# Miniprotein binders against q56419, part 32

Target 1, 326 residues: q56419
Amino acid sequence: MEGRTLEEVQEEVFKRHGVLVPKKELEDLAKALEEAGLLLTEKVEARLKEEEEKLKRERPMRLAGLSYPEGEREARAFLEAFRASYPGEGEEARVLLMPHLEPSRVPEVYGAALAALEKTPPPERIYLVGVAHRPLKEKAAALPVPFQTPFGPALPDLPALQALDALLPFELFNTPLAFREEHSLELPLFFLKGRFPEARVLPLLVARRSPELGEALKVVLRDFPGLLVLAVDLSHVGPRFGDTPLTRTLAEEARRRDLGFLERLAEGEPEAALAFLGANPTRIDGVEVVASLLPLLRERKGKVLAHRLDLEAPTLSAVGAGTLVL

## First folded at step 5 (miniprotein)

Design K11
Fold by ESMFold2-Fast, scan of step 5:
Structure K11 (fold): chain B 326 residues (1-326), chain A 103 residues (1-103)
Amino acid sequence: as target 1 above (326 residues)
Amino acid sequence: TEEERRFEELFYRALALLYRGLESGNPEILKEAIRLFEEALKIARELGDHEREAYVLLGLAYAYRELGDKEKAKEYAEKALEIAKEKGIEEVIYKAEELLERL
């Protein structure tokens, strides 16, 4: 800690995580490490390295018993309940856009995704593209290990991942720790594994737009055909996201922005979808995912199956979610 | 002591779950964080550690605020502020007052 006070460390943790770490605990830890001849940073790095080593073997469930049931029987019933929440029929998907926010907030949107999967022939592999909620060393990353689910482990497609790695100008397997607690992969994967238990998975995270990823994926998909899934939430509006309190006007603007974005994707015009977002100021994750995957989204026409702006009354905030098949 | 180590284990697990609950909006994650904070609170009180008690109460206040239970959030924040003022824990005073302003 080069001249940084414990108070500054405490404030940074609070700003990033919204929690206050006791100064006494930080002081006690720092003193213990200094007396042992180690810096606080060195101890943290040692713990991170240990966690990174564990991720070389498998990615354990983090949200089981919280966002979905841990037991297979209970998980199956949960999945079917979500499907029942959507009264419509699905459409076959070659590309599926689905959310990654807490499923219980938008069950009909996840139900629409399940309906689409019911109409889709079982793929040999799923290219699951989520949003990095932790910094990556490169613009994108993947983790080539089994991901645990209540339906058994989702096995990595190692040949396809290695083919992808070979085509990229950077190391694909560059930030294992980013995958330790990543709900943008874990939550969609629960539904995808429940529907396609035999499919292998390419778990991919995008932090910043990577046109080279989209170009490489287009080549890999030719030799390793599969279902492309974009795990993307839509508008994030209100104080919980550092924005103004939600009004009816702002909620309608968010709904218009979400639907305009999805409709342009459904017309096979992803550049127009991105331009539409730029003209309408709000927060949305997944912009970098869409921007990275342009070669895979152009000229693919499809249908918006569901959209919901989920209102969080206590915080006057909202999150948009949608299901789009291409 | 073993009790102090048990407190640290519970408290830091609760903080991690609080963060996950704030990011995901999942009330079950927040409820699990609350359960762990409540266990940590019992240990802090048994140890007579008012500083640790104040921080746990502040964590409970954040969790209840995120669940939309403003009454419990206010109750826990006021308790944290009371102890922090008595013991001169400036960080908790500042954070509890800021939280109360937003309720």
Scores: ipSAE 0.000, ipTM 0.241, lowest interface PAE 16.3, mean pLDDT 82

Design K13
Fold by ESMFold2-Fast, scan of step 5:
Parts: structure tokens; C-alpha cells; sequence
Structure K13 (fold): chain B 326 residues (1-326), chain A 103 residues (1-103)
């Protein structure tokens, strides 16, 4: 089951057949098939190969009708509502850090990102760097196909992607299936495409820190200038993430960690930002992205436009989200 | 104290079950989460832990709403909001107000 969880298999069955198969039943079935000498892997591999072939042509919308409207007119109104949720005017960005958390949970944070994009000259291309939520064969990956949005397809910058691939010690286009269900790219892309409909995109995922990616990107950006976007969420706290139930003290600690991290990035000191988080880097999913992109973040001063710690009350858990311009 | 450790253990397990019950849609799991939350509520009140009391009352209201008991959910959410406003527990204020708008 390379690159797929039982939750992903369960979700796919629900989407195709309208049946919600409990994870325990999938576990029991896999165990029974293995015990009987029947291999589940061949059927899974055939289905994954089929999905991988589809991804060679385009990346379809997965969250349309759920996280954002499918129709262009409704999507435009939706985007404008997020902008209206932030009372500030933003600032020009050469580097933008924005969340990939469900937008409806932190509308003012996405509104701040939109405000920054309004002050930013339209780029020819956007380097969109998200966080891999599924295993990658290498430390980072890209998918060189059109990504569908309600505003039309976001076209890949093939020359820039090929230049990047040539500079890396690994194959950049190494895990297409990781892009099939990836909200860290899809959700920011919705907002970016709405603001910059003509910009081409380099959709990049980071799974583990890759200093070679940052060094290669520094070279590619010289020849192919564009907007760098880090699509990352901040603190993850509470029982849903293996912690104790969220209290006011834990929430304040999480806010302090998030803001301390962002403020150090805003001073152009990304190494200090990473050091501030200390020995618990997994609390913030943006750590691996920032660690990979150090050459692009040093000595760039900027401003934190927004921050929120969003509560999931039923689980007493929270995820931090912020907007930073550099 | 031992009571503080006990309430922490109860809340941790109650929230695990609450999450599991919401994901699976299984009302029996939600009922077990409610039972543990009610035990935690008793301990919070005995300790005078108003922050945990407000949090537990909110989560009881949320779970009851998911089971369809809107009347009891509203009662407990109103109590959670009262305590949260008195003690300045802003996250509970926001969540209890959101829940009450739907009840």
C-alpha cells in the first residue's frame, strides 16, 4: 500500500460506491487476505497505476463544492468575502507564507494573504511550496501538469520545472500519487489563481528538509523570477495530535510559539526561527519547508499580517495559521 | 494532586472517544464519551477548576447536540458560556456562542 493509508482507501470507496467502510474492517480484510495467501497488493497496485496515469494529464479539483465553490462566479464571490474579512491593506510580497488549513476556519488569515497579493505585482510564475501529507519517494516532489481550479487550469511552468529538476540530485517528478489528494497545494492555489489568473505554477511538496532544494531554487529563481509561496500551517496541539486536552495555558503557549517563529522569519533570521522551536519541530508542519528554503529566506525582512489559533472544540485541539510577507 | 491527574486522564480518554464517535457516527461511543465527561465535570467542580468545568460543559453540550438532544445541549451550552464569560475563557465563549446559534 505504497503512499496510501487505510483512511485514503476508505475515502475512495465512499466516493466511488457511496459506502463508508470502517477502517477496522479494511484492516481485518487485509489481515484475512494475507492469512489466506491472497495478495491485496495486486488489486491495489492496479488501481494506483490507473490513478497515476490520470495524473500524467491533469490534476483535478478534489475540494470543489466542499472547501470552495465549484462555479467560477460563486468562487469569485467566495474569494472576495475572504478579502473582506481582513480590515488591513496588506503589503507587497516577494515571499508569502500562508496557511493551507480549511479556509472557512481562519477567514481573516486568508484575507490577509489576499490583501498582500493585491499589493503584489502579477508574477509570471508562482513557486508554490506545500507540505507532503503522504510519503514521497524523495525529500521533495513536483507534478508538472495543469491543476484545475474554478478560475480555469493553473498551468505548470515546464521550463522552470525542468531547470529545477536538472539541478537536483534526485528525480523531481517522483511521486505523482502524492498530489492526488493534497490540500496544502489545492487550497492556497485557489486563492493564488483567483488573484493571478495568468501566472504559471511550480507545485512543489516537501516531506523532509532538503537543503539541495533551496540551493537549486535560488539558482532557478534568478533565471525564472517569480513569487515564492510557502503554504504551511503552524502549531498542532491537543488530543487529535497526541497531546493532552487544550487548556488556556497550552493555547497561549502555542500562540507564543507560532508568533515567535513568524517574527523571527520577519526579521530575516530563519535559522533563529528554527532554533526558537527547539527540539519539537513536528509541532509546526512548516519547519521542514523553512529548513529547506533557508537561502531564499535569509536577510528578507517583512511583516506578520495575521495569526490565529483555530480550535476544534469536540477534540479540544487546535491548529495555528498565519500570514507573513517578506 | 491525584484528583488533578484523574481528571486529566478522564478528559484525555473522553476526547479520544468523542472524536472516534464523531468520525464513526456510532452513538454508543458518543454516549461513553458523555459518561466520562460527566465524571470529569464532577471532579472539576469539586476542585473549583472553573476553566475545566466550562470546557467540559461545552463538550457535553456539543456531544448531546450530535445525539439529537437539543434541549439539554442548549442548557449546558448556556451554563458553559456563563462560566466562560465570568472567567474570561475566550475560546469557550466563542465555541459556546457558535453552538447556541445552531440550537
Amino acid sequence: as target 1 above (326 residues)
Amino acid sequence: TEEERRIEELLHRAFELLWEGLESGNPEILKEAIRLLEEALKIARELGDHEREALVLYHLAFALEKLGDKEKAKELAEKALEIAKEKGIEEVIMRAEELLEKL
Scores: ipSAE 0.000, ipTM 0.227, lowest interface PAE 12.2, mean pLDDT 84

Design K14
Fold by ESMFold2-Fast, scan of step 5:
Structure K14 (fold): chain B 326 residues (1-326), chain A 103 residues (1-103)
Amino acid sequence: as target 1 above (326 residues)
Amino acid sequence: TEEERRIKELLWRAAKLLFEGLESGNPEILKEAIRLLEEALKIARELGDHKREALVLFELAWALEELGDKEKAKELAEKALEIAKEKGIERVILEAEELLEEL
C-alpha cells in the first residue's frame, strides 16, 4: 500500500485499535484492491479506445450550450452580437491571429476578428492552428474528420491534409484523443464556420515548436491556398498561472509584452517578436505556434485590430487576447 | 481573526473593481474600489500590518490617478513608497516608483 509493508499496516491497526488483523486477511484485501484497480483501469482503457474510434468518424461539439448556443438561429444571433461589439471595419486577412479564450470575456476582440473575416474573400480552406492542451505523440497533430458546429459540420480538406502529412517527418494524424476537448480549435472554428460556411478546414494542434510543420505548410499553401488562422491567447498572469497576484506593474507589463509581440508580428518580424518575449518573462500561449510558423509570417505586414487584458476575477489573474491581421 | 478575513475580502473585491474600472473607464467603478480600499486601509493600520498598509496606499494612489486626481495620487504613492522602502516591500517599491514617474 503506497510504500507501507503489510507488517507495518498490521502493527498500526493493532496499535490504534487493539486488534490483530491476520496477515492473510491483509494480503487478500491488498489483492482485492489491486484487482479492482486493474479492472477500473481496463474499463477506462476500453472507454478511451471507444472514444478514439468515435473520433475517427467525427468530432462532436463539446462547448455548445456553454460557450456558444447549440441552435443555428441562436448561434447566428450570438455571432452577430460579437461583430456589433467591435466598432471598426476590419481589414482583409491572409493570416489572422485570434484568441481561443472564452468569447464572452473578450467580445470586442472576437468582434475584431469577425470584422477582418467580413473583409476577407471566402477561402476554399482554412488552416486552423491551435495550441494543444493535452499531450501529443508528436510535436503537432491533425484530425481529418468533420468538426460539428451549430452551422453544420466543418469538413476536413483531405487532399491538403494528406499533402501536409506526406511532407512531415512524423505521422500527422496522431493522438486523435487530444482533439476530444480542444477549445483552441472549437471556439475559433465557431466564428470561422459562421462566416465561411463552405470552407474546408485543416484542424492543426501544436504542442511544441515544430519548424518542419512551418516548412511543410509553406509548400502546401502554394498548392492549396487558403486562410491561415493562428488561434492563440497572449499573456497569462497571476496565481492561476503560477505567478504572483495581479498588480498594476504586472498588468501594464503584460499589456506592453502583448502589444510589443503583436506589433513586431505586424511588421513581418516574427523572430524579433519571439526575441522581445525572451528578453522579458511574460507568458504567452502562442509562442510555440509562432515559432513553428516562422516561414509563413516573415515579411508579412499587417495591423493589430484589438487587444484586451481580461481579468479572471476569482484568482486575481489575467489573460491577454488580441486580433492581428497579416 | 475575523479582521484578517475581512481585509482579504476587501482587497480581493477592490482589486477586481480596479481592473474592471481601468478596462471600462467607468469612474463609478473606480470610486467603489476606493471606498473598499479606504476600509481596508483602516483595518491594516489597526492591525499594525505595514505590508498591507503600503499595498493599500499604492492601490488608492493608482485608483486616484485613473480618476485624474493626480495630487492625491502623488501624496499616497509617496507614503506607500516610504513605508515599502522602510519594510523592504520590493513589489510596492517598483510599482510606486513607476506610478510616481507618470505623475
Scores: ipSAE 0.000, ipTM 0.287, lowest interface PAE 11.8, mean pLDDT 85

Design K15
Fold by ESMFold2-Fast, scan of step 5:
Structure K15 (fold): chain B 326 residues (1-326), chain A 103 residues (1-103)
Amino acid sequence: as target 1 above (326 residues)
Amino acid sequence: TEEERRIEELLLRAAELLWRGLRSGNPEILKEAIRLLEEALKIARELGDHEREAYVLFELAFALRRLGDKEKAKELAEKALEIAKEKGIEEVIIEAEELLEEL
């Protein structure tokens, strides 16, 4: 909220979540935080520093028991059930685009991703690129620690992360706290670790367009080859995202926008995919990720394996999800 | 005290899960936020902290409204207002009255 008006915050919440937060509620929240006083502020700051220090050692599971099972056996059965939800065989992936939406909402889309991973040779490392849902100090960030999963810890590829850091004009390990609660990494990682238990991981978050990240990654991938995963959701439509209530026609338009975007990526034309979205406005949360990774996506042809527009009937809203192999 | 640290931890975690639940639309994340708020409510009551009790009851009402349970939200908001009026917690009186107008 720093430097922003309450009206601007209210508009942003409505656009992203389709709910109009009354100005009075935002004012009351700000007042309650201010009335906490200096001593509570000092305690909160001390606690945040403690949590930041803990994140220097490991990243614990946050969605176990909520979005996926905590136990290894139950997690394995859960993963196989998602694979079974997709009737196809999949295709080999050098680059995989998959969602980070709640998996139970789009099981066949995650199943398609699993099918692609099944056809893909086990990589030594996975470059997992998600979307920052919390502010980052820089355009992008990484956290070089083990990420806990029901299948054991996903270990960081420290040499590759250090090589990446050395090539960037900013400090890569800049915002550990942004990784404490980040579903765009945790949810795809559950599926990736289940399929490739021995692979090391580079957990990366993009907050704003960073062409320098894509250029650096192209260099690092040459020396440290691996699987590139873009964990992004597609269209966000309806009142929950500041749009008109969803109709059959509007849902068909969102589906066409998603597929037009994915098909242009599948043709190895990521600039054309971004231009297509510019001409057909939509709220695709992965646009900054795609824009950052252009050097890695150009001239790579592939296939769209699955797409779904998940309808949220109570809010007359929908979120698109897809699986693309390049 | 240990209880004072625990309630601060629960409230911070609950706030984080509430906003994440709203963003993702995952009802299980919203239910977990409610569970943490219920734990915080128990601790506030054990401590005799009527100010925190009123605030936590209001936060529970807000969370339940967002989950779509308007009936339970109204009941908890009314209880928050009752305690706030008895103890003179003006901030909660204003907040709970506004929420009740929307229910």
Scores: ipSAE 0.000, ipTM 0.157, lowest interface PAE 19.0, mean pLDDT 81

Design K16
Fold by ESMFold2-Fast, scan of step 5:
Structure K16 (fold): chain B 326 residues (1-326), chain A 103 residues (1-103)
Amino acid sequence: as target 1 above (326 residues)
Amino acid sequence: TEEERRIEELLYRAARLLLEGLESGNPEILKEAIRLLEEALKIARELGDHEREAFVLWRLAIALEELGDKEKAKELAEKALEIAKEKGIEEVIYKAEKLLERL
């Protein structure tokens, strides 16, 4: 891998084998090779320093041409196709839960999110909360720079980000490199920017539960009203995720677990939703986001618009995805 | 306790006003936030609550920097860092060091 970026390695594997290797797996492999004292140590260090400097100015697209079209015209047609894949009507959202896995795997779920956004008045700002797939120095982080999209840059809401930073007991802008390769923000942002081109964004990552973040966001949202988006996937089952091979029984359990979780959130009972998952354990990256945002989810009723369990047949694995409006 | 209830109320009100003052740049709002933070600082010291003391000192430094009093802001940020290092409050160490870099 000497001389190749993680993106170039991922693209080559995708083009050759039709498999999209998660960036986290490639990073873990690169770190393991570096620790072993093989080819990568000095080149990886130099590359990371260069990328960190670039991230002080902007966050470039990483998945354009892979998960969504690079050109604006093609990107808009892509959005229209996803909206068309969902036969239902949306509802106005104050809080939107949507997935961050590859959109082509669950088009109806992203279509449901688009339907909800069509019913929602354009917000001045979007609080986009994703899941950190790389270690953060703190429990949560943000990156206060423009994020590039095919629809133009999504501009940061600097006053709201500064207000949030002032309330937190830790440095909010603590791990810029974690944002270089982060699909839990990039994929939802593609859809959000296409629908609300004028909205500013607070791009937030949660690595571990942070009640401090939820309390601070409750205060900031009162002063800086906006749309809260939780970009989370649901059940992760099967060998790819360190679990047993998928069976019909396990798939039905995953569907019941996902829907039970979403239904409890829709009733304004996020603690009950977390307890339900605790009784039905699996790998769900959304748990830490929901646990961090409890003050924003309590007593807020809504509707589950869509749910899918996407089967990954070659690995006997599956990932759950859903759209929830509160 | 009554003192503990009072300090929590002051800190919440002060945080609200600090955010509003930073957003608007209104010096009167910033001065009101400082007044509440100074009351909270007095109570934290009386209670021997060094953790709250460090956070309050850091927040006071931010408000003073915004008002243009960089000298006093630096003094309070240095005091916040001293207490945070002594007590192992990593969050305040990072926050105070970041603030001191620009002061």
Scores: ipSAE 0.000, ipTM 0.198, lowest interface PAE 15.3, mean pLDDT 84

Design K2
Fold by ESMFold2-Fast, scan of step 5:
Structure K2 (fold): chain B 326 residues (1-326), chain A 103 residues (1-103)
Amino acid sequence: as target 1 above (326 residues)
Amino acid sequence: TEEERRFEELFRRAYLLLEEGLRSGNPEILKEAIRLFEEALKIARELGDHKREAIVLFALAWAYEELGDKEKAKEYAEKALEIAKEKGIEEVILEAERLLKRL
């Protein structure tokens, strides 16, 4: 009943079902719905506070047994199968862009990322930057706790996280609940932990453009060198994303936009990559991450190892995925 | 339900083949996509799911257009548009009209 009068509700029921409901019955229903909503809100708030307290100690696996195997042996075989899906050799990465969508949808793209990790010396730490799929209190956030994986816990790099927090104009550890169910960190982390089991992690989420994050990270990386990973998906097209059904033309445009964006990043021209998308707009979640990390991406040349546009049935929608080494 | 799961599986496979056929221009891949879409269409109709039916009909129109069968493409696009307009499935109306205009 939000923002609607009882008279409007009564009229809608009559139009839809040809039944005139007495006003008093509608008033009684509205009161019952309001009371039920209040009780649900109180219960939800209590549960969220409990979950937030748990997240102060560790971040449990949410997608084990669904997106990847729970057991270490099975997880290892799964990871090697993804590597086998990519026929090429990788290249050393100082910066790695990889996807975070369901791995089984684009196995060769994750395989390309694994190939790059094979050529990369084991880092002491990984700066894992994902996309916030839930609101953050600030433009970016981190969660300084162990993240569970089938390969053991990915331990936080507390000194590096504290150094980063000190340089930011906002509290870095500001929204623990945003990390409760965040596949943009969990799915790439599975592959990263499998390849670099000793590396510590800085799990970072970007919700909105934060140039101050990129500037701070450039400083922190000097004192705490490590591998920078941008866990981002590319084009989001079709009805699931508030667009028209995917046509042949829209699919071709999405592929060209993804590749144009990645190729410009590979030339060490991230501003040109953003300008390209600005002139040819699309829903790329990675835009906010790239825009935040400009100081870390300029003048770094590299190579696009893989790209796929994954078609989502039955929504006539698609999501682009790619692997880029810089 | 089992029928809904079967629809999802068939449509997913057909859509992957449609994308590959569009990318490669391989008519045999497009024909296989069409075969799977036709199976999915039967299920959507059995379920009485007009939204899924309209979506599959549009996918068939698109596949036939790429295959070069303009008569079949028109037939399926007109069926998709008819159901979409009747049931208010806005996401299909505009794209079916665009496809029909270019045929």
Scores: ipSAE 0.007, ipTM 0.217, lowest interface PAE 8.8, mean pLDDT 83

Design K3
Fold by ESMFold2-Fast, scan of step 5:
Structure K3 (fold): chain B 326 residues (1-326), chain A 103 residues (1-103)
Amino acid sequence: as target 1 above (326 residues)
Amino acid sequence: TEEERRFKELFYRAMDLLWEGLESGNPEILKEAIRLFEEALKIARELGDHRREAIVLLALAFAYDELGDKEKAKEYAEKALEIAKEKGIERVIEEAEYLLEEL
């Protein structure tokens, strides 16, 4: 097949889209395409190019009907239920750290984020920084299109995105396909759009530490003020993440790491937060986001509103989640 | 269905209590988690949902281990393993085998 193996096609699709296509399915498809006079790789490449072209117009919902309700009325009731799950009052946020894992697993943590958003004046724009779960061509990327939600499309802030792109040593709009299935943006955006329906969004993904992104964002935020949202999960522990099954001791260690990290951020000491994790082994996926955004986090004091370490019973694994306002 | 919705309500409430019990070390909270897991187990069995049954049995094994009841933890882990092997639920097999080696 054109010098490419089925295993190479399988690996490429997994790396780009996070989907492992069974080898038997690829073999069956290859046989059908051979009978039609087409190659599997050509068909896959054509489909990916078509998907990429569609993403130039809009980013459709992928998790509607799964992680949140598809209809606007049901979505509003869902959002209100999460707010009700948090008994505390929020605090005004200039920077908000919130999770991106499945909301039903940590409703109180998302409720705390909603409480903070209730106390926050509506921003003109939201800088939504998530974690890339698919490879990016550069250290970071953005997609300058409307993101569909049950509350209507979240419109991109094109002037602010263009200003950001101009300051970066790489093309910001470099990997559209990475945004096709990206829960670290879609899940927080559901809550943010429900609370701030008029706010425009800068949807940003970080794959690797980019100090130049933080420096550029500091400049852009002065000209285009808005709410900075770090959509990051905390500790990932247990067999699903390569560890032994979760024990009370491992859970306590993960909780200590999460809280130590968040409390140092709350003191306006992001370098100390990173050093704490370096001294205490961690699998926090937000490390590269925090490391990229240091100039925006220094000397900003705040408060941890909620923290949970969510147990995934069938895998005896856990993922930490927290809400931090700065 | 109504039964499926009730299973989810019981299971996730029990998981919340399991975590609260783990964080506090309070055995009464762990016992309440176990009670709710037992109710969820009954529903999974009524539905004939062997995957959910195995998952709840594994959760019960973990809860009893945290409570310090090693004999009950072993009993539930063995039951989870039996169903998981029969149905090919690979992750439950891995978790149950590891828990049994620790017990």
Scores: ipSAE 0.006, ipTM 0.247, lowest interface PAE 9.3, mean pLDDT 83

Design K4
Fold by ESMFold2-Fast, scan of step 5:
Structure K4 (fold): chain B 326 residues (1-326), chain A 103 residues (1-103)
Amino acid sequence: as target 1 above (326 residues)
Amino acid sequence: TEEERRFEELFERAWRLLLRGLKSGNPEILKEAIRLFEEALKIARELGDHDREAYVLIALAMAYRKLGDKEKAKEYAEKALEIAKEKGIEEVIEEAELLLREL
């Protein structure tokens, strides 16, 4: 009813159903809905305030028992099964690009990430950069609290986070509620914590291009060295994403787009990777992350370990996923 | 497989024709879409792919509704809804329920 007059609502109901609802009944209903809406708004605001207060202490698991097992033993077996899904050897990573979609859909891609982590010396800290799926008050945000996992809490690197905050022109810890339900951090963190249980974490979300974040991270990484992880998904195609049903041609275009993007990143040419996407229409979620982190990606040579376009047969749609080491 | 590739080609062509037929109301375009969806339905059933079957069935319901064949539209929508509820295909459930309310 938002944005419509009572007269317009009355006319639409009459045209569609042949029922004339008296204006007074619509007025009484609108008043009741407004009052119910105010009560609901107060309850929602109270709940959000409670959730925000909880997030000042810790970030609980949201996907345990759904995307990964809750128990440590079962979680370990689950993680090792993903490693077994990738037949190749990993490469040492200073920068790792990995997906954040449902792991069971692309087990080889997560397996490739695990293989790379096996070849990587345990870092003291992990800079985990995901994509904000909810609005942020600023271009980027972080949450400086322990993130719960089946392998124990991933502890925040408070000194490194404070150093990062000091170099930014905005408050880094600006939107705690955006982290309450954020799979782009939770799913990669499950794998990272399983492989590096002692590493501290900087959980970062990017909503929009922030060159300031990339410049600040370059400085912080010099003083607080660690593993940089970009948790991004690739092409999104098909009706679920507003396109026509997935065809062989569209799938081939999506694979070409994904691989062209990853290959240019592997050559140490992130501007070329972004330009390639600009010249080739795409719905890659990683664009804003890569654009923000340019100073950290230039002149770093690497290798694409895995790529898959995951087909959703019921929706005739697909999501691309890849693992890249730099 | 070759059968899966043939399904994708038939379904894509049929869907494009369905969209054109729904916008124009041209019965010949709608009938051609139906013919291709019927071929795709046979393949989905031979593959035992109930998810693909549900999408073809709802497309057939939409096409027959636009042609004014309410009996066939209802038949296909009801079958699509049955399979979609068993498989949890929300998009097909929503469309089938909408179509059935309008018939």
Scores: ipSAE 0.000, ipTM 0.141, lowest interface PAE 15.5, mean pLDDT 83

Design K5
Fold by ESMFold2-Fast, scan of step 5:
Structure K5 (fold): chain B 326 residues (1-326), chain A 103 residues (1-103)
Amino acid sequence: as target 1 above (326 residues)
Amino acid sequence: TEEERRIRELLIRAYELLFEGLESGNPEILKEAIRLLEEALKIARELGDHRREALVLAALAWALEELGDKEKAKELAEKALEIAKEKGIEKVIIEAEELLEEL
């Protein structure tokens, strides 16, 4: 690759296209390119352009057969099993906070979300706000295409997305490739589509605090009413996240911070929830989403339905998950 | 070394069982976690690994407190604090002091 390391190529592609290419994939591609006498960066860029073109038509399932069943019948049974894992009845949601980590790790938390959706009148559209796990050109982005699910495609609400785009000081549809592999949208969408098959969706990603997004969404929700879903995980603690191995104190701190954050949101005090976290030492990934959506969360009271801190024993790490209705 | 691999495997399994026992309230799972932590403690001491020794002692104290063995939990928390202060292991100092205030 003539003066370029695989790490440099990976970083260059990540900065330019917001895609983190696995090292094994880059190694395999580098070997093929060496045989052809081509530069790795040009070949990777060509493939990313091809993927971007496909994303203009639809967003395919990436986690089917891994995180959820690919067949509709099996997917329905899977979803109902999650509902059964939560013994409570839920409550009606105007705003729903739910997790996006692997569902099998926290089935009762997803079950609580399903219970809330069961008591919620079917919305015409769902504003699904996830967390960007890849860089965006702007602070937030959306992808205005059908998202495939085992229950059929979740269709975009094009009029509402265009209204939102028109109110923002940046192009909303700015980073299509960031949606290629984005579990913070795909995993919640599986459950939402299963419960509200006719609802259209606005798939939104937040990378950094965008107050302009919250102000624009407040206007759009007035004209295009729907269910607001914040798909966020809570504390991230342990070596996997650059921390010390999980200790009793760190686990208790994570639970305290998760619940304190959620309880303040439930009181309609999102600024207090953010202030409670301070420097965010347990790395709650919902901070940027909540900070962006302040106008939609103020003075809305609700209830925490479920919370769990899930242990990842091999890494001595843990991730918090919760369900909150507002 | 083989001892380094063994202690790491024991700690991973012990923490998995510790959290499972705390969530389920099943004393048999907590007892199994304690057994594995005691085995890890022996290896840490044989290796002269004072950092792991302090961490394991703190984990044992937590498990014993959950089982209701407050006297033993206090003993081990005090020992963990002693080692952690000597070696400057801040996280264990905080954990042991908090646990001791509850006992």
Scores: ipSAE 0.000, ipTM 0.373, lowest interface PAE 12.9, mean pLDDT 86

